# VHH binders against Stonin-2 (STON2): the designs that were tried, part 4

Target 1, 311 residues: Stonin-2 (STON2), of Homo sapiens (Human) (q8wxe9r568to878)
Amino acid sequence: EEEITVDVRDEFSGIVSKGDNQILQHHVLTRIHILSFLSGLAECRLGLNDILVKGNEIVLRQDIMPTTTTKWIKLHECRFHGCVDEDVFHNSRVILFNPLDACRFELMRFRTVFAEKTLPFTLRTATSVNGAEVEVQSWLRMSTGFSANRDPLTQVPCENVMIRYPVPSEWVKNFRRESVLGEKSLKAKVNRGASFGSTSVSGSEPVMRVTLGTAKYEHAFNSIVWRINRLPDKNSASGHPHCFFCHLELGSDREVPSRFANHVNVEFSMPTTSASKASVRSISVEDKTDVRKWVNYSAHYSYQVALGSIW

## First folded at step 24 (VHH; from u1 with S109V)

Design g1
Fold by ESMFold2, last read:
Structure g1 (fold): chain B 311 residues (1-311), chain A 120 residues (1-120)
Amino acid sequence: as target 1 above (311 residues)
Amino acid sequence: EVQLLESGGGEVQPGGSLRLSCAASGFTFSDHYISWYRQAPGKQREWVSIISEGGDTNYAESVKGRFTISRDNAKNTLYLQMSSLRAEDTAVYYCARDSDYPEWDYFDVWGQGTLVTVKP
């Protein structure tokens, strides 16, 4: 049973603007990993949607892989495993290699660009300081401009969403050992235009609330971490914002720092999709016609929402 | 200020040769893919050739084997050696630094163009 699996993983990093989360800068690193179970010395060829090979592909019909894009991309700063013939690559843009047997390894990596105009969701954050009272509010909304969000039948979820709010060390005591959990039904207690602060005067209100997922201070990040298992939430209406609230009553005005953190960190993964639209167009295995061939795509996003000093 | 300046255009007989140059300034030339495009009168601009920062190339089918793109990163200069010219190659030729974001509406950097005329 001979097979070869090609894993294409995009790693997006960047900075987005306050409010509308326009992408201010970004970097996409694409890594390609190979896992193969091939008998003998099997020379392989990998075909990517590399613009420098466009119109020059010479592959057998049986080696053509199903693709999800018609786009062609530029590969920057390519780095290769030693099993790749780099002279062949630079002469003809053919990725010719002899894979390690039964050992997952990184075949190559390269820099590329993010293929969308927007990220899958936006995060708007507002802060206020009134005396010794500090409030932070965030609204998360799925983006209508992101391709995976336009068609519910082809929608790919954002998984393990983590939104991190850096916390000044002086405030850590206010979060207690116990975490604060949000419940979905909190929507009934909070509506738009209602005074949230009036409920906090009782001193029995939670320090934090969420309408989806959980929020907890995590020492590993020195941050309040808002975790959401999956977006979009299947139990919420399209376009429904998801909210994070934090209210602190500090001991005095002197515990409020003069300057707050400049950003909120966002991190999540998207299975079965690519951030760059890097695509495997062909896989050839020399002298073999009965090899099972698999291609997997995934993307990981890690970026900052550049808000200015908001804590 | 970012700038691309083409030169080397002119009239040539069928089967003749020309060498176009594109001088780049105001950016790190060696970090970019650079392309040649052309636009014949009354037609859409079409891609001709592209070269990576490391010198790897690709060509439109209509010019393959006749045109050679090259770059000199020390001089910040892109070249297009054209041979076996045909009447269909008559166009204004542009060098371009493609957008850093190929699927976005970002400003590209383009030259002013140089006219190549191949006589009938």
Scores: ipSAE 0.553, ipTM 0.828, lowest interface PAE 1.6, mean pLDDT 81
Fold by OpenDDE, last read:
Structure g1 (fold): chain B 311 residues (1-311), chain A 120 residues (1-120)
Amino acid sequence: as target 1 above (311 residues)
Amino acid sequence: EVQLLESGGGEVQPGGSLRLSCAASGFTFSDHYISWYRQAPGKQREWVSIISEGGDTNYAESVKGRFTISRDNAKNTLYLQMSSLRAEDTAVYYCARDSDYPEWDYFDVWGQGTLVTVKP
């Protein structure tokens, strides 16, 4: 059986402010990938929710794809694979192409504007230095302003959430221990019911705590990495904060760097949704009937959260 | 300061032609979609036409075949060539710049408008 699959993948990158995590700058790249199994010479037409197509769509009923958005978007800086007839695109805004057979390839990409006012969650981070003692605390909360968070029944999760706290190279030794099995990283203690803010720590050993997920130093990122498999947490109220805590006591004040990282890195994915709200409205295959048509959406977010003063 | 300034409006007879201009300043004109809107007396503002950075266009059904939107990025100017004008085309015409974040589906910069009157 013949089939064509269209994958719409958004990549969000940006910088957000501390506290409320206002988006200071961002970039959304939408990439459309095609995988088709079509016999013979196949001419395909892809229809997007392009504002320049609005009102001019001529498609067969069988070619109409279900969409979840009524929005029309502006495509910026479109780039195409060689199999696309760019002249047709500029004349009619129809994406006409002859797909590569049985090969997944990027058909086109374009820049879009982020479709939301807020990111799916906020991350507040406080850092303090007292002599040779360094403390980092973070509070993560789901954003009520993000559309997918408004209805629990239609909630789209954030998956594979990664929050990275850059660690100075001089401090790495404090988060790693030698064992009979090799060098191991210190792992955070998980306390779901804990609230951080006035935590007293005794002893010279570093302390890490999380209320959700896991945290440890990861050499690949030169960071302490807080990992959460899925947000929102099913066992917590939507507004409940999730916390990260790290306490480090250095041997001397002299070991405190004059400069610290000015940001935390956040990364996660969202399935079945897009950052741009780009949507496939139609897929046509010329002179072929009974072609199975599939559309998948996904978004990947990667951004920096500014940190406050540590002094 | 970001600014759009429309010009070229006036009185014209039915069946006549008129060309509107919109001068842009204070931003990178070539990076934006630009649209024409119009508002007739006693009516709501309506979309007329849109043009992409590269010059691809779309039109409202009411003006298709009669109006032509174009742009000169070197001059930071948007144009609307109107032909076969009708009484119902009488309106104040506005140019508008597409919005950046967070209002992605709207236009955020508007001119003051230019009046077009179609009458015998």
Scores: ipSAE 0.783, ipTM 0.908, lowest interface PAE 0.6, mean pLDDT 91
Fold by OpenDDE, fold request of step 28:
Structure g1 (fold): chain B 311 residues (1-311), chain A 120 residues (1-120)
Amino acid sequence: as target 1 above (311 residues)
Amino acid sequence: EVQLLESGGGEVQPGGSLRLSCAASGFTFSDHYISWYRQAPGKQREWVSIISEGGDTNYAESVKGRFTISRDNAKNTLYLQMSSLRAEDTAVYYCARDSDYPEWDYFDVWGQGTLVTVKP
């Protein structure tokens, strides 16, 4: 059987404010990849939910693809693979192309505006310094304003969540321990029932604690990395905050740097959804009737959360 | 008051040309997508063409290669250059302003229309 697969991948990048994580700046790049197994010279037509089309496309019933969104999008800075007839696109907003055979390739890319007002979750981080003691605390909560979080039945998860806290070079030694195999990074203690606050930590308490996931210093990022496999957590109530806590006892107040990181890095992926709300409305393959057509959506988010001044 | 006003309609022979204008007022013209529609006698209104803020365009299949949509933001005016006119192009032509984000699925402002008649 002949088939064509269209992958719509969004990449979100941006900066969000401290606290409520309002989006201060962002970019969304949408990339469309094609993998086709078609005999002979196949001419394909792809239709998107382009605002310049607005439902006025003329397509065969068999070429209509199911869509979950009714939104239209503006395409900015479109770039095409050489196999695309760009003249046709400019005149009809149809993406006409002859795909590469049995090879996954990027058909086109464009910029869009983020379709949501908020990100899937918020991250509040507080940092405090008291003499030679440094504390970092974060609270992660799912955003109710994010569309994918509104209905538990249709909720789209955040996967492979990575929260990175940049660590000064001087502090790295405090997050390592000696083992029989050499120096290893300290791992956070996981306590799902823990509530973190401004409490004095006794010397017997672990340096780091999390209520969900894992956390450790990772040299590759020069950061403490809080990793969570999936959000929302299946074992937690909706809206329940997840926490990261780090308490560092330095040998001297002189070891406290003059400045801390001004941001936390957040990264995660979302399957079956897009950041742009770009959608494939139609796929046509000329002179072929028995072609299986597939569309996949995904989004990757990478952004910085601003931190306030610690001093 | 937000307003669109079409002009330039009239009678023309088959194969002839006509240029329609749509004057916009009461809003920032340059921030909106604008479309042409037409309604022939006894028929439903149909989309003809659209132009983006940046000048990107799209056309109905029936008018491709014959009609050209353009805009002059300095003059707050939309144009439709019609060439190779046919009898089936006879209609009242309307300009319409696209709604703001996120409700891009409708047009919120319409002109009163201008009549184009193509006959020998």
Scores: ipSAE 0.672, ipTM 0.868, lowest interface PAE 0.7, mean pLDDT 91
Fold by ESMFold2, fold request of step 28:
Structure g1 (fold): chain B 311 residues (1-311), chain A 120 residues (1-120)
Amino acid sequence: as target 1 above (311 residues)
Amino acid sequence: EVQLLESGGGEVQPGGSLRLSCAASGFTFSDHYISWYRQAPGKQREWVSIISEGGDTNYAESVKGRFTISRDNAKNTLYLQMSSLRAEDTAVYYCARDSDYPEWDYFDVWGQGTLVTVKP
């Protein structure tokens, strides 16, 4: 019945290049939360794969947690809950604390660099202007260079993928015109379904198409949003690119000089992986030997893909 | 460009002391962990010590208790105070900005090095 759970949550942010998605800027914020159900005085010690403790760990065998990586990381800008003895941390790099009883709380946070050279997938985006017509095309491919994509037995999915294409203010008028024609939002049919049994819909020419997921304009983001529940897609062949297409006819050629966007926003979660390679190497609860110990890792990614000038 | 300039090396008697300096430029020194390395003649380069931006440290076992790493972020300078020097401490000492990528264990910039010679 007695237990302690350590949740390690990474939040990646950054900027990647057009086309090849080279990482141009990155940083990872890691938050560690504790939830414990311990009786009496429960002084706890947490050991991380901190480079400043490497070679100096003094940990009872019963407190050693299975390692998730052989890497040692550098912790930047550490911030602690008031229950942590910061002098002990600075002297020994051990996180000594007395947890809040039956209450999930943030024990500490710190920054690291991204531990991979690539992101889980790449997004290529091409734009073109032909008269008063603007076309946007994106191709999404899983990255073979990302560690979680190399081993089919341990592959970790990207969940709730959201790709946002900001819409310039000059184009809002064009979306209002479509709403006046009885359309509330831009919608697209799944390409597979359209190929095998297309049914025409009265109204405007379709402006968007996707091969996976859905796409529509969302006012909450002032963007066209391409949503994919899970990558890699179990219903698609391995290595197959997933596509987004948008064709927009502008109301006048004077709207063409407006810049489309400098970037595309990408956001998703990976529920059992680490962006930082932060790892809990030990958990100790003083004077207790029968405590159930759990460690969970998760990562959330939110970054910009450079698009370049359309004009 | 990123530069690291070591100084303070020289010849010293066994059991003596010496203080090395490393002047940094071309990057935000206060945001980085910085390390000392050394290379004895005919041997591979060996890690000596590391210091965080906030002053927390770690040392190789061979120098623990004898060497002290420190930094002055206002002067963009890293220091290594060496004491109880031994013949095996004879080496060229380098400061290095370690890779900021844990998966990429490589160094882009090294100083020229400063020679420390401990007399027999």
Scores: ipSAE 0.519, ipTM 0.814, lowest interface PAE 1.7, mean pLDDT 80

Design g1
Fold by OpenDDE, look of step 24:
Structure g1 (fold): chain B 311 residues (1-311), chain A 120 residues (1-120)
Amino acid sequence: as target 1 above (311 residues)
Amino acid sequence: EVQLLESGGGEVQPGGSLRLSCAASGFTFSDHYISWYRQAPGKQREWVSIISEGGDTNYAESVKGRFTISRDNAKNTLYLQMSSLRAEDTAVYYCARDSDYPEWDYFDVWGQGTLVTVKP
């Protein structure tokens, strides 16, 4: 059985404002990977929703791929694998290639513009320093304007959500404790019913709380990392805010650095969707009519949320 | 002020040629896809051609092989070389700048147009 699989992977990167989480700057890299199992030399043609092919598509019915988007996109800075005939692309915008056999490879990449007005969720973070007391609070809420969240029945989740709060190196020890198994990071307490705000916490030990997921210091990121497996949470209303709280009381010998945290890092993935809305409209395999054709979409988001006024 | 200004229109006999120009100002011309549209009397405006910032092009089937879109980013100017003109090419021709998201196929800046008349 012959088959070809096309993976369309978007990588979103950017900077988001502190308040309304407006995208201040971003770029989307779309990467198309191919895995094919085809006998003999097979010439393939990939059709994307490239605006420059609009109205000029010559595709056999059998080569038409279902698509959920009717939008046409602009491809920027296209780069191709060596198996692609770039001359053909430049002349006709047809992506013609001879795939590598039984090997997943990146066929092409290009830059696109983010196809949503908002990110899937908003993150509001407040920091306060009162003497030796430092508090960080975040409120995470699903965005209503994100297209993937418009239909509750077909809502595309954010997976493996990672929110990282950079920790000054001198504070790291405050988030570590000795245990029977060695030194471990303090973990946030999970309380789904907790409401965070102006809380007075006394004590020399850091207190972390989350309403969802887990949070702990991770050396790999030099950050407190708030991890959430899936958003929206299945056990809460889509508009229900999720919270992270951290309270740290520094000793008298410790000063709060001038640059405590000017940003929060956010990272997550979304399956079956794209940031660019790039879509595979057709897949053609020359002289082959019985080829199984698959298209997969995914998006990975990685961006910074500004906390300081300097951003 | 963002502006597009078309020029080069006129009367031409069937089979003749014209070159239209579109001068852009008030924005970074080189960053935008730019299109030509046309509107014939009593008809809806129709897309004619588009060119990317990198110079890649597309054409409506009705003009393919006859029209050539090009751009000079140094001059902030878009061109449409029209050849083998037909009576049905008679229209006011407009240049349009593409908009940013969310409308991928939306053009937010239009010129005033230039009239092309193809008649014997």
Scores: ipSAE 0.110, ipTM 0.579, lowest interface PAE 2.7, mean pLDDT 88
Fold by OpenDDE, last read:
Structure g1 (fold): chain B 311 residues (1-311), chain A 120 residues (1-120)
Amino acid sequence: as target 1 above (311 residues)
Amino acid sequence: EVQLLESGGGEVQPGGSLRLSCAASGFTFSDHYISWYRQAPGKQREWVSIISEGGDTNYAESVKGRFTISRDNAKNTLYLQMSSLRAEDTAVYYCARDSDYPEWDYFDVWGQGTLVTVKP
């Protein structure tokens, strides 16, 4: 059986403010990948929710793809694979192409504006220095302003959430332990019922705690990495904050750097959804009537959250 | 006040040409997609052409090759050059502005229209 699969993948990058996590700057790159198993030289047409096409769609009923969004988008800086007839696109805004057989390839990419006002969750981070003591605390909450979070029945999760706290090189030794089996990183203790914010820690050993997920120093990122498999947490009430806590006591106040990291890095993926709201409205295959057609959506988010002054 | 004002309509013979203008005021014209629509007597309003901020264009099949949409951002003006006019092109022509982010997927401002009549 002949088939064609269209993957729409969004990549969000940006910078958000410390307080309300307002998006200060962002970019969305949408990449469309094609995998087709079609006999012969198949001519295909892809229909997107391009605002320039609105009101001028010539599509057969059989070629219409189900969409969850009614939005139309503006495409910016379109780039195409060589198998696309760019002249046709320029003249008619039709994406006409002859796909590579049995190979997944990027058909097209373009820039879009982020379709939401807020990100899926907010991250508030506080840092404090008292002499040789350094504390970092974060509070993560699901955002009610994000469309996918409004209805629990249609909730789209954030997967493989990674929050990275850059660590000065001189501090790395405090988060790594030498063992007979090699170097091991200090791991955070998990306490789901804990409320952090006023915790006083006494002692010379570093303390890390999380209410959800795991946290440890990862050399690959030169950061303490807070990992959460999925948000929202199924075992927590909506709006319940998740917390990260790190306490470090240095040998001397001289070991406290004059500058700490100015941001926290956040990364995660969302399945079945789009950051851009780009949608495939139609897939046409010329002279073929029995083609199975599939469309997949995904979004990857990578952004920095600004940190305030620690002094 | 946000406003669009069409002009340039009139009577023309079949095969003739006409240039319509749409003057924009009260907003940043260069930041918006702008479209032409038309409504013939007794018919529904139909899309004719659209132009992006960057000058990308598209046309209804019925006017492809005959009509040209353009814009002058310095003058805050949209144009529609019509050639090879036909009787079926007779209509009131409207210009429309797309909405601002994030809801740019609809047109929120319309002009009053200008009448184009194609007759011998």
Scores: ipSAE 0.292, ipTM 0.691, lowest interface PAE 1.8, mean pLDDT 90
Fold by ESMFold2, fold request of step 28:
Structure g1 (fold): chain B 311 residues (1-311), chain A 120 residues (1-120)
Amino acid sequence: as target 1 above (311 residues)
Amino acid sequence: EVQLLESGGGEVQPGGSLRLSCAASGFTFSDHYISWYRQAPGKQREWVSIISEGGDTNYAESVKGRFTISRDNAKNTLYLQMSSLRAEDTAVYYCARDSDYPEWDYFDVWGQGTLVTVKP
C-alpha cells in the first residue's frame, strides 16, 4: 500500500513583555519532514501556500490537498535536503524531490513571521523580597485574542506546558535533599544565632503551591519547573487564572541577590496547528492516483517572559 | 528610521511606458520581500507585484506581461518598469516592505506614493 506523509512543524521562539505578554521579538522556523512508502521512481512535488506562486499554480485536481488557511506566506531562508532540485525551486517555486523509501527525513526548512497577534495564554509574574524571604507568584490565563481559543468545539490544546523559573546559583544548595546533620545544622545555627538569635535551620525547603499541574526544582534545568499537561484545563471554568506560588527562606539576607532572574522560560506544544500558517496545498507523486497522502501540522513554542524591562 | 520613497510617476499616453523607483533607507533592504501596490480614485488599494530577497517575482493578473519588478540591492532601490499602459493603470503607486511584527499582515512600511496618469 503506497503512501506519503508530510509533517509540518513550526518552532516559535521569542521574548514577550512582563505584564500582558506583548510579543517583543519573534522567530518562526518551519521544518517539513517526509515519510514515504512508494514503489518505482517516486518523483514528488510539494505545493505550499507560497505567495510567489499565488495565482500561478498548475496542479491536477487529484493532487490538491484540503486547505487549512486562506493566507499566503512569504518563505525566508529556505534550506533543502539534497534530494530537492533547488534550481527548479528558484526558477518556478516548485518543490521537486525524490524521497528515500521508508526513511523519515527533513525535506526543507524556512523562516516565517508568526501569524497570530498574541500567544495562546499569558503569564504574569510578580516577585518580592523581604529580608531573607523571597516570594514568586505567577498567574496564567488563556488568551482571548488567540484564534484557536474562540471556539470550544475546535479548540486546540497546549500540551506539556513547562514554565521554568531559573534559580540563582546561591540558592541551588537550598533545593537538594541532604541529611547533613553535622555540618548544615551547625552552620545554620551559628550563622542565624549570631545575627538574629534563632534556632531555625538555614535553607529550609521552599513552599511551592500550584492550582494546576505540578511544581518542583529540576536539576536538569537549574530551575523551578511548573508543569501542566494540558491547557485549557477541561475541569476549570473558562477565564479562570491558574496560579503558581513559591516562598523561599534563605539563611540570611546576604544570600538574596539584588535581582531575581530577568526572565521566565515557557515551552509547550500545540498539535494540529500552525504558528506560521504554512499549509500544504498539493502533493503530487509521479501523477499516480492511488497513493494515500497525509499532512500533519504541529507547533512548538519556546519563549522568554521578561521580569523587568529589557527594552 | 525606516523609510520608503516612491518616484517616477507622471502622465503618459496609452501604450506608453514609465519606470517607477522606490528608495529605501533605515533597514537591511536585501533581507526583505518588497511589493508594489496601487490605488485608483474611489477604489481599494490593490496588489501589483512582489519580489523576494533572491529576486523571485509574482504579479497580479491585470499587469502580468506588461510590468516588470526588479531590485538593486546595492542602491537599496526597488523598480517597477511599466509598459503598454492603459487608462485603468491610472493610480497612486506605493511600495511596501514585508512585516517584522506579528500585528501586521503582509507589509508594515509604506511609501507616500507616486501618481501615474494614463491619458484617455
Scores: ipSAE 0.448, ipTM 0.786, lowest interface PAE 2.3, mean pLDDT 80
Fold by ESMFold2, look of step 24:
Structure g1 (fold): chain B 311 residues (1-311), chain A 120 residues (1-120)
Amino acid sequence: as target 1 above (311 residues)
Amino acid sequence: EVQLLESGGGEVQPGGSLRLSCAASGFTFSDHYISWYRQAPGKQREWVSIISEGGDTNYAESVKGRFTISRDNAKNTLYLQMSSLRAEDTAVYYCARDSDYPEWDYFDVWGQGTLVTVKP
């Protein structure tokens, strides 16, 4: 009947290299939300795997939460809800607070770093602009170096994958809303070399093909969006990449914009996983011993894959 | 370029005290966690103490209560006040700007260190 839930959400952002998707820049913003149903005075204490508390934890055995990692992390730029006693935090690195009853709220946020050396998958993209002809190809492969991909028993999917290819505003009229079915697109011939362009033609409808998911232009993002519901797919372990292809014939090369996109945006969520390895080590509710305690982890990734020179 | 210069080492009798300094340059000192490490002859380098941007600290169990880490952001200087020194504290002491995740990374700059010798 009495319970407290701690939600730890990581938000990864960064920039990765075009070829091998090496992480060039990154950071993780971690937010902790509380939802509690507690009676009376409900002074709570939260203990994280903060390196500044390592070896100094003083908690009752019943307040210890199951271990999710052996790592200790550095917290940077901590910000707290007004219910947190910040002096206690700075003296002991324990988060002491009185939660709002029956109201989910953000207890704290802080910055950390990404705890892996690689991302769950890689995306290689090749682009060309030749006169009035534009082509984009991408190859997506699952990473064997990412910890959640190493063991089938602990594998965690990437969900709602979005790969966004920015489209110059000058090209928007060349797109109609079109969802490309994966299986049929796989059979389409993608090697048409010569395409005739004309100065009297405004452009042509793009040819887009995917081997998994769907692709269409989305005005909300000013981008072609390749959407994949879940990775890995049953075919991801075969060693074959998942592919995206787009071919656009413009009416003339005078349609080439003055600014080219230099990146592809990748976005997805991973439930039940942590990008930072931030971990709740203890939850104490005053002197109470009969409180159900829950900890949930999730991560959201949003990053840019660099493109070399042209869109 | 990132540079860290340790000083203040020397010989001391058991139970004595020393204060080590680490002068930092080439980065924004006040934005980083900074640490002391030490390496005794024939042993692996070990972590000694760490201090956050805001001055919050932690210590290895072997030095807790005897060593005090501090920083002076105006001077870009890290300090280690050592007291009640023991023979096992004999080591070369290094100051380091830690990676943001110490179990996963390496340090990109080390000074030559400063030798502390506690006489038997």
Scores: ipSAE 0.529, ipTM 0.817, lowest interface PAE 1.6, mean pLDDT 80

